# Miniprotein binders against b1l550: the designs that were tried, part 4

Target 1, 279 residues: b1l550
Amino acid sequence: MRLPEELLERARDIHSEAPSHRIKLDRVGSFGLKVPVEFKGFLLLAEADVWVSLPEGRRGVDLSRQVEAIYELSNPPKDPFSLCREAAISLLEKLNYADSSGVSIRFDAPLQDGESLKYYGVEISSIASDEIINKIRVEILGMTACPCTAELIRAYKSSEIAATHTQRSLGILEVSTKAEHPDPDKLASIIERAMSSPLRTYTKRPDEGGLVIRSLSNARLAEDVVREMIHLFLEEFGHLPEDTHILAAVRSMESVHMHDIYAERSFSLDEIRKEISSH

## First folded at step 2 (miniprotein)

Design f7
Fold by ESMFold2-Fast, scan of step 3:
Structure f7 (fold): chain B 279 residues (1-279), chain A 97 residues (1-97)
Amino acid sequence: as target 1 above (279 residues)
Amino acid sequence: SETVEIEIKIEGMSPEEAERLAEELKRLAEEIAKRFGVEIEIEVEVEDGKVRIKIRLEGLDEEAAKEIAEEIIRRAKEILERRFPNAKVEIEIRIRS
């Protein structure tokens, strides 16, 4: 049912009214929108949040214009990076009372794994104000093997083959930059290469044994994995602006404990270069 | 006041395909430049089997110059990768003053 247009002239403009309390809000928007995106040749269903800042003297945001903006830009489906950035800019243009706008897009990215696919998590955002800041977070599972238990058992048994516990570990790389979003496949590759071994969607018994043996021969602490991730990141993405901020983290789901082990480091490119060059 | 120059070099396109691409990139760049109130010049050159597309914007402040450049490059890459996935594409940007 559609109400008569004449009612619009009699209704108050609620959004433009003074609020009950003169308080600025940092983010007001539409959250959990379903949008199609094209990623590396795949058509995926992503989830998006769109928001703007709201000044202290204005009661509300025109939420329908936010939804229209992102859907207009998502048809036909495009890559999520361009969609994220273009939508953030469009929101700020369409809602001129706002000081800033933002868009966040989340999806599971397919990654070729032999003849099958595996998936890793991607969350990107673009925040527009007087400048544009692009952020990407990649999370992918890998395998780690404990070097401490391996060494203890080796000493006890004098065994050549490391015997130790293995577990799933979640690797995390988050990048915030004024440059383009880094390629998430490259970030996922960095994480996997830093682990004791990658995980697979499908393995046959001989391949599974090989994966475990590789993990055992490449035992790493969560701390080792974080340091290796940072090293590999600098090799691949050291060209980004010096004020680029990175979070590298690992959450190890320890098979011998009821709790997880966590290690992280946050840094700017400028900060880490100075640290590495010092003695 | 900044000047933005974007040069796109492509191998493997015909002059007709290059002209169509130049029109599409011109429309994209004009859309973006309308946000900043600037004029765009687009030049297409064919030389020794290579196609060069040059885009020039004048009279921008430093932040607008960077933002426009990033948008044009990002969108141009999308168009080129979608239509010419096997072509050799080189994109160069210069911001003067």
Scores: ipSAE 0.000, ipTM 0.064, lowest interface PAE 28.5, mean pLDDT 78
ESMFold2 (binder alone), alone request of step 2: mean pLDDT 76; pTM 0.700

Design f8
Amino acid sequence: GRIVVRIEGDNLDPELLAEIARRLAELAKKYGLEVEIRVSDGRIEIEFRGDLTEEQIKEIAEFAAKIAKELGAEKVEIEFEVE
ESMFold2 (binder alone), alone request of step 2: mean pLDDT 70; pTM 0.611

Design j1
Amino acid sequence: GSVEEYLKEAQEFVDRVRELTEKALKTNDKSLLDEAQQLINKAWELIDKALEANPDHPLAVKVLIEIARQLAEIARKLSELGFTDLAREAVKAARFAVEIARQAN
ESMFold2 (binder alone), alone request of step 2: mean pLDDT 74; pTM 0.666

Design n1
Amino acid sequence: DPTLQRAWELIRRAVELMREAIEAAKRGDPETVRKAIELAYEALRLALEAVKRSDNPEVQRWAVEVIAKAAEVAAEAARRAGDEDLLRLAVEIAREAVRIAEEAG
ESMFold2 (binder alone), alone request of step 2: mean pLDDT 70; pTM 0.662

Design n10
Fold by ESMFold2-Fast, scan of step 3:
Structure n10 (fold): chain B 279 residues (1-279), chain A 102 residues (1-102)
Amino acid sequence: as target 1 above (279 residues)
Amino acid sequence: DDYLDRAMELIRQGEEAFRRGDLEKAIELAREALEIAREHDPDPHTIAHILNFLGRLYLHTGNPEEAREYLEEALRIAEELNDEGLIAEIKRNLEELERRER
C-alpha cells in the first residue's frame, strides 16, 4: 500500500546521474514508432523516429517524454511535414538538457498513374536546435537502358525494337534546407522525367514491350540521369536558400552483371551555380 | 489500353519471322502493328520504331523505295522527338540503303 521513504528516495531518476564515461551522444531516442498521418487526402500509417542529443554529463534521456511529444501532435492525424517540425520543437521544450532534437517520418506516398496508383518512398526529417533544418528524401523506381548496349543492338540487329536489355533503376533526390520541405510529388516528377521510362504498377501482359521501346529511344547512363535530375531540380527549386544541400543519385540494377551501377552528386545551390556558370 | 500490347506482340512475332528468314511474314506483322499503333495508340516513339523496323525489313527484301519511305518518315518523327539515339540508328539504316543501291 505504501513504500518506505528510503525506497522512494532510492527510486531517483537514474537518467540524471553521471555516466560511466563522459561522452556526448548525438542521437538517443525512440525509433520505429507507428504514427498516423494525413498526406494529400490519404490517411497513412507512417513510421517515425524521435531523438535528442545527450550531453556528456547525463546518463540517459527520458524516452517516455519523447513518445508523448509526437503522440500529442499526431491526434488527430495531420500532414507529416507539420508533425515533423512541431514534434522536433516540442522535444526541445520537453527535454531542456538537449542541444538538438530530431524527428524523421517515413511512408510510401501514393501517386496517380493513369487509372491506378503507384507508390514511391518518402522520408522527411526536421532537426531543431537554434534553427530548424528540414530534410526530405524521395526514392522512385524507373527504367533505364545502356546507350552502348542499345547502340550495338541497333547497329547490328536493328530489327530488335523490343530488346530485353533494359534495367530497373532507383532514382533518389534528397534535399536539406532551412525553408519548408519541398513537395515530394514534384521531386518524384523530376526523377521520372530524368529516367528513360517510368514504371507502371498495373501493366497488362505483354505491355513491357512498350516500356522497352521507350527506354531504348531515350537511353541514358546513370550518370546522364543524375545530371538531368540536377538540371530539372534547379528549374523547379532554384529559389531555395543558397545553403540548401541536395543529393541526386541513381542506382541501376544491371541485368548483365551481378553488381549495381551507382552514380551520385551532392552539392549546395551556391556550389552548383558557380560550377555551371564556369566555362 | 490493349492496343499497345497487341502491337508489341505483333512486333515480337515479326522479329521471330525475320530471324527465321520469313521476311514477307515479318513485313505483314509489322504493318499490322503500325496500323494498330496509328489508330488506337499514337505514341510517336512506338510509331517511329515500327517504321524503322519496316524500313529495315524492306531493305532486306530488295525494295529500296519502300525502305526509304519508311525510314524517312521514322526520321521525321525521331527529329520531332529530339531522340538522338533513334536519329542515329535511322541514319545508319539510310546509309546502308544507299550502299545496297550501289
Scores: ipSAE 0.000, ipTM 0.115, lowest interface PAE 19.7, mean pLDDT 76
ESMFold2 (binder alone), alone request of step 2: mean pLDDT 83; pTM 0.821

Design n11
Fold by ESMFold2-Fast, scan of step 3:
Structure n11 (fold): chain B 279 residues (1-279), chain A 94 residues (1-94)
Amino acid sequence: as target 1 above (279 residues)
Amino acid sequence: SEAEELYKKAVEYFEKGREHYHKNEFDKAIEYFTKAAELLEKLLELEPDNELYWELLIRTYYNLGAAYAELGDYENAKKYWEKAAELARKYSKE
């Protein structure tokens, strides 16, 4: 049941009215929208949030304009980076009372691994104001193995390969930049190369056994993985603007403990270059 | 199948071993890890190249070694770490 148009025309414009309290809100919008995107030849169903700032003197935002902005730009499906940037700009153009707008898009990205596909998590956003800030977060599972115990076993046993406990670890790289979004496949590759071994998944069954063997030959602490991720990031993306902000983190699900180990470092490119050059 | 049920029990024993290890109950951890290893060894006799069985057995042998080391029993720690390393080498395939 839709309201007749004559009743809608007689209704108050509630959104443009003064609020009960004159307080600015930072983010008001539509969250959890399902949008199709095209990513590297794959048609994926992504989840999107769209929002704008709301000034102290205005009661509400026009939610229909927010939904229209992203859905108009998502038909036909396009790459999520262009969708994110274009929708954020469109929101500011359509909702001129707002000082800023934002769009976040989340999806599981397919990654070719030999003859199989595996998936890693991607969240991108674009925040528009006087300038555009682009953010990307990549999360991918891999394996780590403890080097301290491995070294003790090798020294004691004189083995060429040492047994140690192994565990699944979640690698995280997040980048915030005024440049274009970094390629998530390259970020995922950095995380996997920093790990003791990547994880593989096949259509019929997971192939985790071979990965355990490989990780025993390349034992790394969570702290080692974070440092290696930063090193590899600088090799691949050190050309980004100096105010680019990066978070590198690892969550290790320890096999001999009921709790996780977590290591992280946040930095700007300017900050890390000064740190490295002074030591 | 019989093998599927035995594998499920091995996983349950392995997780109980980890729980006791976390509580610093190393004697009980050894008991449960030993039960898991025995089941996995029998399963590997039936299916020698099953990756799920040898992967969990490698982890089980390592955890047995760790629990013995926590008790100061380095002779048994060495024994199980050596078994884990030998199994890992046997099933390492490029």
Scores: ipSAE 0.000, ipTM 0.108, lowest interface PAE 20.8, mean pLDDT 78
ESMFold2 (binder alone), alone request of step 2: mean pLDDT 88; pTM 0.872

Design n12
Fold by ESMFold2-Fast, scan of step 3:
Parts: structure tokens; sequence; C-alpha cells
Structure n12 (fold): chain B 279 residues (1-279), chain A 95 residues (1-95)
């Protein structure tokens, strides 16, 4: 009845053998796993990566233990934040030769938009060692309008109604913290409020005109959007630990160019407070 | 009621997809394919129910159902149907 287990115990374990070269590896694991999660009442199929550090004296990682760690915790599906943190801890417990473990989970998050849904990208991770570092990255599309072109057209036509090109822009907020993962809906809200206008999932001809007019009335450079995102982030999340690291970025998909414009700023809360208070 | 029935079908489809993924990992690809095919049939039933819902709920459930159908078709190697249902999911999400 236990014959297969006895045979497995007696078989050579190649993973525990000495490697050809005594070199530590930072991340070894199973990537691209499909796992179900529950996010704010939605059942979603997420994609997960799991990994551990591999010491210089060990040939390989026990792959089956990695898969066991996340799938054991994902059935029944739970919120992706708890899954991420608990799986990282479980990996370190199950693979006692590792100095650190990590889990990354990616999914498209639904967000109610009037009578329909829109989606934004979420990637979370937890890296466990003597402490846990939680990271979240939120990406959401919005609209920006070029103020430089608007001013040029206004000057030329002496019109109060500025005309300019609009473009889709991808807003990005990434947070690394020893605290719990920030709420992605709040991060998405910050990004949308910083832009010239949010994109909507349902637009009719009148609504499309209104969206363009709103963007023209609130024309912003990518640089303006990044600064506003940082301002709004500090208002909402300034209570996080001082060593929290943030990346704020915008990628503007210029409608009049074949290339994109990109603006970013990375900082710790300690760093940005000192910068702001020096003025 | 209708929403409760849709949620029950979601849970059934999820269980079938999980079983399919586990069979795939064990190298039992033919058995895994049958599980994904069963999941699609369950999701088709969910879609028919979702079409009877009020506008405020209909498009929400259809977007999610079509997205899951696309994932199941992708697992079956039916790239054409996977793209078709991804497009349908995006259209419902837009509404």
Amino acid sequence: as target 1 above (279 residues)
Amino acid sequence: DTEERIRELFERAKKLAEEGMELWRQGKHEEARKKFEEAIKVLEEAAKLAETLPESLKHHYLAEIYYYMAEAYERLGDTEKAEEYRRKAEEEARK
C-alpha cells in the first residue's frame, strides 16, 4: 500500500547532491502556475511564480514541494494577498535549506465603472526571510492631453477652445513595504485622479466627446501626472513605514508618434519627506 | 435564484479547471482536456443564465464567464476560440 512512498525514500535524490560548481542561486522555482483567487467577491484565474534561494552546496530545488505550498493554500481560493504571504512562509518552512522564498501573483482586477466593469493590472509579491517584504504593482490606463500643443493651437487661432492631441497613458504605482499590501483599488484611484481623464469601459458618442473635452480642460504632461500621483500617494499612504519604497511612473502612448514618452520617480518615504520639507 | 445558480456553476467550473490542471501536471493530458471541456459546458450554462439578469449584473457576469471560457479554450489549444472569447469578455466589460 505504501510501496511507492518507500521506493521514493530509497531512490537517489539528485536535488540534494553537490552541484558541479559551488555557486549560490538567488531564485529557483516554478514560474507561470495558474491559481484561482478570490478578489473582492470575484473568482479570478491568476498566474503565480514561486521560488526559493538555493545554497551553493545543493544541486537543485524540490519542485513538488513548491507547487504543494501554493496549491495547498489556494484550495479553496482565498484573497491573493493572504495567499501570497502565506505561500512564501510555507515555502521557507517546507524547503528548510533556503535562506529566502518568494511568491508573485498577477491578475487583472475588476473595477466597477457605472453599469459595467473595467480592468486594471495587479502584480503582488511577498518575499520571506527573517522578515516579510510585500510588493504591489498597479497599472491602469487613462487619458492625457498635451498642454504644449493646446497652447500652440490657442495662440494660432486666438480661440478660447484649445485643441490638442489626446493619448492613452499607462499609470504605474509600485510599493514595497514591511506592512501589508496597500489596497490596489486605492492605488488605481490615485492613478486615475492624477491623469487628464480616466478611460471608461462603456462610451457612446456623447460620452466620448465629453471625455475628450474633460481631457482638454485638464491637460497634463507625463511629468505632471507623476508628480500628482506622488502627492496623492502621500495623502493616502503617508502612514506606511519610513523605509517603504515607491515607484511612480507614466508611459504616454503618443497618438502622433510611433514611440512612447516615459516619466518616473522612485523614492523611499523617508527620502521624499526630507526633499519636500527642505523647501 | 439566478445569481446563486451562476455562483454554483462558477464553483463547479473552477473545480473542473483545478482538476484539469492537476491532471495536466501528472501527465494525464487526455483526461485534463476532458475536464477543461466540461468546464466550458458549465460556463456556457452560466452564460445563458447571465443573459437573463438585469443590465447592472448581466455584463459583469458575462465578462467574467467569457474570460474563463477563453482561458479554458487556451488550455485546450483552441487559440481561435480563446481569442474569440477574450474579445467577447472585453466587449461585455466595456458595457
Scores: ipSAE 0.000, ipTM 0.087, lowest interface PAE 23.0, mean pLDDT 78
ESMFold2 (binder alone), alone request of step 2: mean pLDDT 86; pTM 0.836

Design n2
Fold by ESMFold2-Fast, scan of step 3:
Structure n2 (fold): chain B 279 residues (1-279), chain A 88 residues (1-88)
Amino acid sequence: as target 1 above (279 residues)
Amino acid sequence: SPEEKKLLDEFEKAYQEALKLAEEALKNPSNREEYLRRAKELIERARELVERLLEISPDNPEYWRLALRVAELEVRLYELELKYGTLD
């Protein structure tokens, strides 16, 4: 059932009315939109959030114009980085009362894993105002092995390879920059190289044993993994602007505990370079 | 069998004395060469005893474990000789 057009023409423009309280809102928009994207030769169904700032004198945002902004740019499907930047700019052009706009796009990125594929999490954002800030978050699972228990078992059993508990660990790299988004495959690679071993989609028993032995031979604390991630990030992306902000984190899903272990460091490139050069 | 029991007892005696002498070699630098020499003689005897056990019961996995214990201690003694310069 369609509403009469005469009724729609006579309806108050609620969005342009004064609010009950004269308070600015930072982000108002459409969250959880499904949008197709083209990523490195794959057509993927991504999830998008679009928002704008709302001034203290305006009651609401035009949600229809927000959806139009992203969908016009998503047909045909395009690279999610370009879509993110272009949609953020389009939102400010279409919604002239807004001081800032933002777009976030989330998807599972395919990564070649032998004859199969594995997936890692990607979230890309662009926030537009008088400048554009690009943000990317990459999350990928790996394996860690406890060095403390390894040392105890090595001393007890007198073996060359110490037995210890292993667990899945989630590695996280988040980058906020005025430059273009870093390549998420490179961020995923940094995380996996910092771990005791990567995880696989499919393993046979001999291959599984090899991964476990590799992990045991490269036992690492969550704190070790975060430091290694930062070191590898600086080798690959040290050329980014000095005001680039990075979050490096690991959540270890401890197999011998009912709780997780978490380690994190946030820094700017300027900050970390001064810290390292003072030692 | 009674023969196997006797060989096992002689093996364990030789093996444990070799371990003790290897430990004494670490603690006593002045007699280290003598302790390592004696430990090597005892581990050679332990090897001969486990070889005899395996001739009697080649399918006994415990006797193969004794053979591995001998091999491990032989390597340890070689490492100690290399570390302390007593290798002949």
Scores: ipSAE 0.000, ipTM 0.067, lowest interface PAE 24.6, mean pLDDT 80
ESMFold2 (binder alone), alone request of step 2: mean pLDDT 85; pTM 0.823

Design n3
Fold by ESMFold2-Fast, scan of step 3:
Structure n3 (fold): chain B 279 residues (1-279), chain A 115 residues (1-115)
Amino acid sequence: as target 1 above (279 residues)
Amino acid sequence: GDSEKYLEEIKKLAEEAQKAFDEGDFERAAELYRRAAELARKLLELNPENDEYRYTLAYLLAMLGEALFRAGDEEAAREAFEEAVRLLEELVRKDPENEEYKRLLEYARRRLAEL
């Protein structure tokens, strides 16, 4: 809904007044906007947040200009990455008192799984100032596929019959970069492959039979999945700028315990390469 | 060589078998563990002094036994566990401090007692 121009003009006058306290605000804007986006041939209804920084000497922001900026760029619907970047830039151009602007867009992305579709969570953002930082977070709820064989043996010795063990796990990859947003389908693929991949037994020795079985007897730890996600990420996205920052995490919802297991690693590409090359 | 190809196939079959077992498909798990055990047996025949291959065979037979038991084939489960026990008794005799061998042997023996 648009407001009459006369009311918008009066609101702008009020917002330019001095505030009660001269304090800068980092993010002021319109949150929870519904915007159509086109993602890989699908028309999706996404949720968007738009914001700008507010200087210490200004009472408020022009919210109507923020909403108009993203809606003008969303018709016709376009890919959410271009919409995110273009809207963040447009906000800085339209709201000249702001030092920075940001746009965040959230949606559930369809992924083909045989004859059916599954969905994974995507949140992207672009933050514009003297540079543009693009961020993407992908979350996939999957199953870590292996019961620990040692746990099966232990349960039997305790006179308990182990139920069919499915462990639900949430895999998370978050990337912050000065380059373009990474392809979320590739990030989703990395998470799924890490969750389903059996532990690789590395050996230079000819006799490997027992090592094969050890890889099957160990519980697939959240720690193992995070390490595998990082390894696969570096194979696919090692070309990104060295100051690219990554968060890799897994939350395992264990049916045999009352609590979740969580494993996480945050790093820059420069940091992780130096760490790996030392071994 | 041939041994490396056998080990890769054994690993693949055992991983698929664990997945089937996790999903409650004990008949499919038994089929896959049986195939893995057959390859492990061939590998052990080619390398009869290799205790790692002997342990691999024993482990796959114990898991085959468990899958067969849960599928309702108690007779086939008994045979698989009996063979696993024979192999594990030899392994424990050679390495009596090995807790992994002793744990699997105790498990297989207890399952046989309950069949």
Scores: ipSAE 0.000, ipTM 0.296, lowest interface PAE 11.5, mean pLDDT 79
ESMFold2 (binder alone), alone request of step 2: mean pLDDT 93; pTM 0.956

Design n7
Fold by ESMFold2-Fast, scan of step 3:
Structure n7 (fold): chain B 279 residues (1-279), chain A 99 residues (1-99)
Amino acid sequence: as target 1 above (279 residues)
Amino acid sequence: DPLEEKLRELEERFHRLMEEIRRTLQEARKAAEEGNPDRALELLEKAARLIDEAVRIAQEIAELTTDEEVRRRARQLIEQAYRFAAEILQEAQRILEKH
């Protein structure tokens, strides 16, 4: 959206002034912008944040230049990865007082699930300075199961119902790298394969007993799922630069308690390989 | 003795279900050996449902009596059913690990 000329002139004058306190700000920008993107043949409405660093001697940022940077590149809609990277670079070119810039784009990605579609969460960002760092976070719901057969028998003997020890769980993979953004569909696939059972949007015949035995046969604690996600990640993306940072996490949502179970591990590729090869 | 007759009928039903579970497990193993893991898992899911029915029957036996010996026997039947659940779990894990 174009701002009136008088507002642009006032903004330029004010933003060039010295601030009340000479303090650098890390991120100043426009947050929550609606941007159309094209993702694997789908036209999606994404939400974007754009920002730059602000030096200690400057009062404000030219917000109209930030909005211009992303909207010029988003018309016609393009893939969100290219948009993210190109907009971050454009921000530094347009706002020469900034030392760094960033763009974050969030959307729900369609995933084919039999004859239906389901959606998983994607957030990508590109942060530009004298180098560019690309980040991606994928979140997808699935099922985790606990306990093992021995614990199931124990729970029954203690008069607990042995009905369903499955929980809705959120699997999370976040990758920060100097290489291109990893394919989010592959990250989602890793999470689903690590889970006791994926959450389906369509089944020909509902069979809760079948889901339970499948979950129990692949019974995994949140801790087990995180370890499996890391193992599968290394198989698929072990070729990324050694300084690539990964967060693998699972949040199990307990309906009968006010709190969730959470497990995570953060690591660099260099760090995790040394750990795995140790005795 | 209508109570004793009912208990006998439930125990007979339990043992018939356990035999069906054994046959279903044999079919599941055969399907796995023949390279059909989807059919094997379907049969294991069927066996799991039969286990749930068998446990329900054993619980009904326990609830019909205050006799400590009959309740002890009912608990043994539940344990027998869950030993089969463990076999089903192990077989399912074996199939999933291989495929």
Scores: ipSAE 0.000, ipTM 0.156, lowest interface PAE 12.2, mean pLDDT 77
ESMFold2 (binder alone), alone request of step 2: mean pLDDT 86; pTM 0.849

Design n8
Fold by ESMFold2-Fast, scan of step 3:
Structure n8 (fold): chain B 279 residues (1-279), chain A 110 residues (1-110)
Amino acid sequence: as target 1 above (279 residues)
Amino acid sequence: GLTPEQKRIIELVDEAARYAQEALEAAKNGDTKRAEELFRKAIELASEAVRLSAELPPEKQKFILFQVAQLLARIGELAARLAKLGDEELLKEAARAATYAARIAAEVGD
């Protein structure tokens, strides 16, 4: 049963009331919304979170107005970067009690893989206040091969190509900048090139053998992959503003352990350039 | 629940893992002689676990062989670090263990 709209005339405005405790909240909003987006010629169903800050003197946020704002901007579907920025700005304009607003949009991005497609994870956000900060996180699986076991087997057998364990590794690049979002396809490419070998959606037996031999010939520690990702990032995106912050990380799902190996580095462009130039 | 035979193999794997970890810590601290002694004990216990696991029925082997394979691979990684310290015979023993681990991992679909 829908209640009549005229009941709004009789009901208290709960959201505008004073709270039981005068405490500011940093993020209050609608999480897990399904929104259509257009990404590089594909129509995708994405998941969105929208939020605003809530001042100490106000009991609640008008959540229905948040949902209306993002859905108005998502029809017709548009690119997720424009949607993210425009929705964050719109929320801050429509909810005048808020100091800041934010929008995050998550989806699996298609990438051409021979005769098929493979997918990688993308999460973008825009946080609006007196300025806008744009964030993007890209995650893609690749293959790594252990150089330690490889070296041990080479020493024993005196072979050019040695047996070693291989595993799926998750590469992660996260960028926070006042400039526009970096192209996620380029971030995914950086991650794949840093790995021992990329993974594929479909392989025939000869192609599968070649992939394995390639990974064995290019054995890399998680630490090696992170350093290579940073090197490749600086080649492609070194001209972003100096205060751009980057997280580069690898989570290796070790085939010989019940646990994962993890390596990461966070830095600003200013910090990393000074570090590299000192050597 | 695990059979008594499976429990004994898990106990050996756990003991070998402890010795391997202690060897790694000794190596990090520059105590090469202690690292080699502890590492040899880890290989000995791992070899016994391998021998006992081969005696299990096939349906009981896969999980245990996977645990043993993981331990042998870890021992191989440690041996590669210790190889830089010049013990050629220990390196050969570790390489044999790592090769066996690779074979077992392939058989259990790891």
Scores: ipSAE 0.000, ipTM 0.082, lowest interface PAE 24.8, mean pLDDT 77
ESMFold2 (binder alone), alone request of step 2: mean pLDDT 78; pTM 0.755

Design n9
Fold by ESMFold2-Fast, scan of step 3:
Structure n9 (fold): chain B 279 residues (1-279), chain A 100 residues (1-100)
Amino acid sequence: as target 1 above (279 residues)
Amino acid sequence: MTEEEIQRLLREAEEAMRNGDYRRALELMKKVVEYYLKQGDLDKAAEWMLRVAEIYARLGEYEEAERYYREAAELFRKAGNEERAREAEERAEEIRRLLE
């Protein structure tokens, strides 16, 4: 059922009205939008959030203009980094009352792993104001093996081969920078190299045995993995601006416990270089 | 429990360890600990408590492993074996880090 045109024409523009309380809101927008993106030759269905700041004198945000901003830029599908940056800029142009805008895009990224594909999590964002700040978060599963149990077994001398537990571990690297988003495949590679071994979608028995043996030979605590991720990150991305902020974290899904072990470190490039050089 | 029974338990514990039957090895080694405690041989009781702790660590039962390492340390101290007590405490601390 349609309302008469004359009633629609007399309807209030609620969003332009003064609010009940003059309070600024930091993020108001459309969350959970489905958008197609092109990532390294793959067409993927991503999930996007779009938002703007809302001044204390305005009751609401024009949500239709937010959706228009991202959908106009998503057809034809483009890389999610350009989409993120361009949509954040477009939001400020379309919604002139806003001081800042942001776009976040999440997807599972395919990664070539020999003859097969595996997937890792990517979330990117761009926050636009008088400058643009780009964030990327990469999450990928790997394998870790406990060094403490391995050492105890070796000390006991009950067997020549150290029998320790292995478990899945989630590695996390998050980067916030004024430069362009780092390549997520390189971030995923850093995480996997810091682990005891990578995981695969499919393995043959010999390959599976090889992963387990590599894990046992390269046993690492969650703390060890975080430190190695930071070391490898500095080798690959140490050229980023000094005010670039990084979060490195590992969540180990301990196979012998009902709980997880978690280790993290956040830092700026300037901060970590001074810390490392002091020793 | 006789000397012959203890020798049988030790042989069976070694066989269980060789076969990867760690639960069986635990049962047998705990009986060996009880035997040496009854004899007042605190050093040997502590040594077998260390072995029990190592098997719990192998099974991923870190709470039990830490407990047995600390009990072994106390027995070594009562026996006047401060070096072995320190080693047992260091093992307990390594296991405690895995619980966090």
Scores: ipSAE 0.000, ipTM 0.089, lowest interface PAE 22.9, mean pLDDT 77
ESMFold2 (binder alone), alone request of step 2: mean pLDDT 85; pTM 0.810

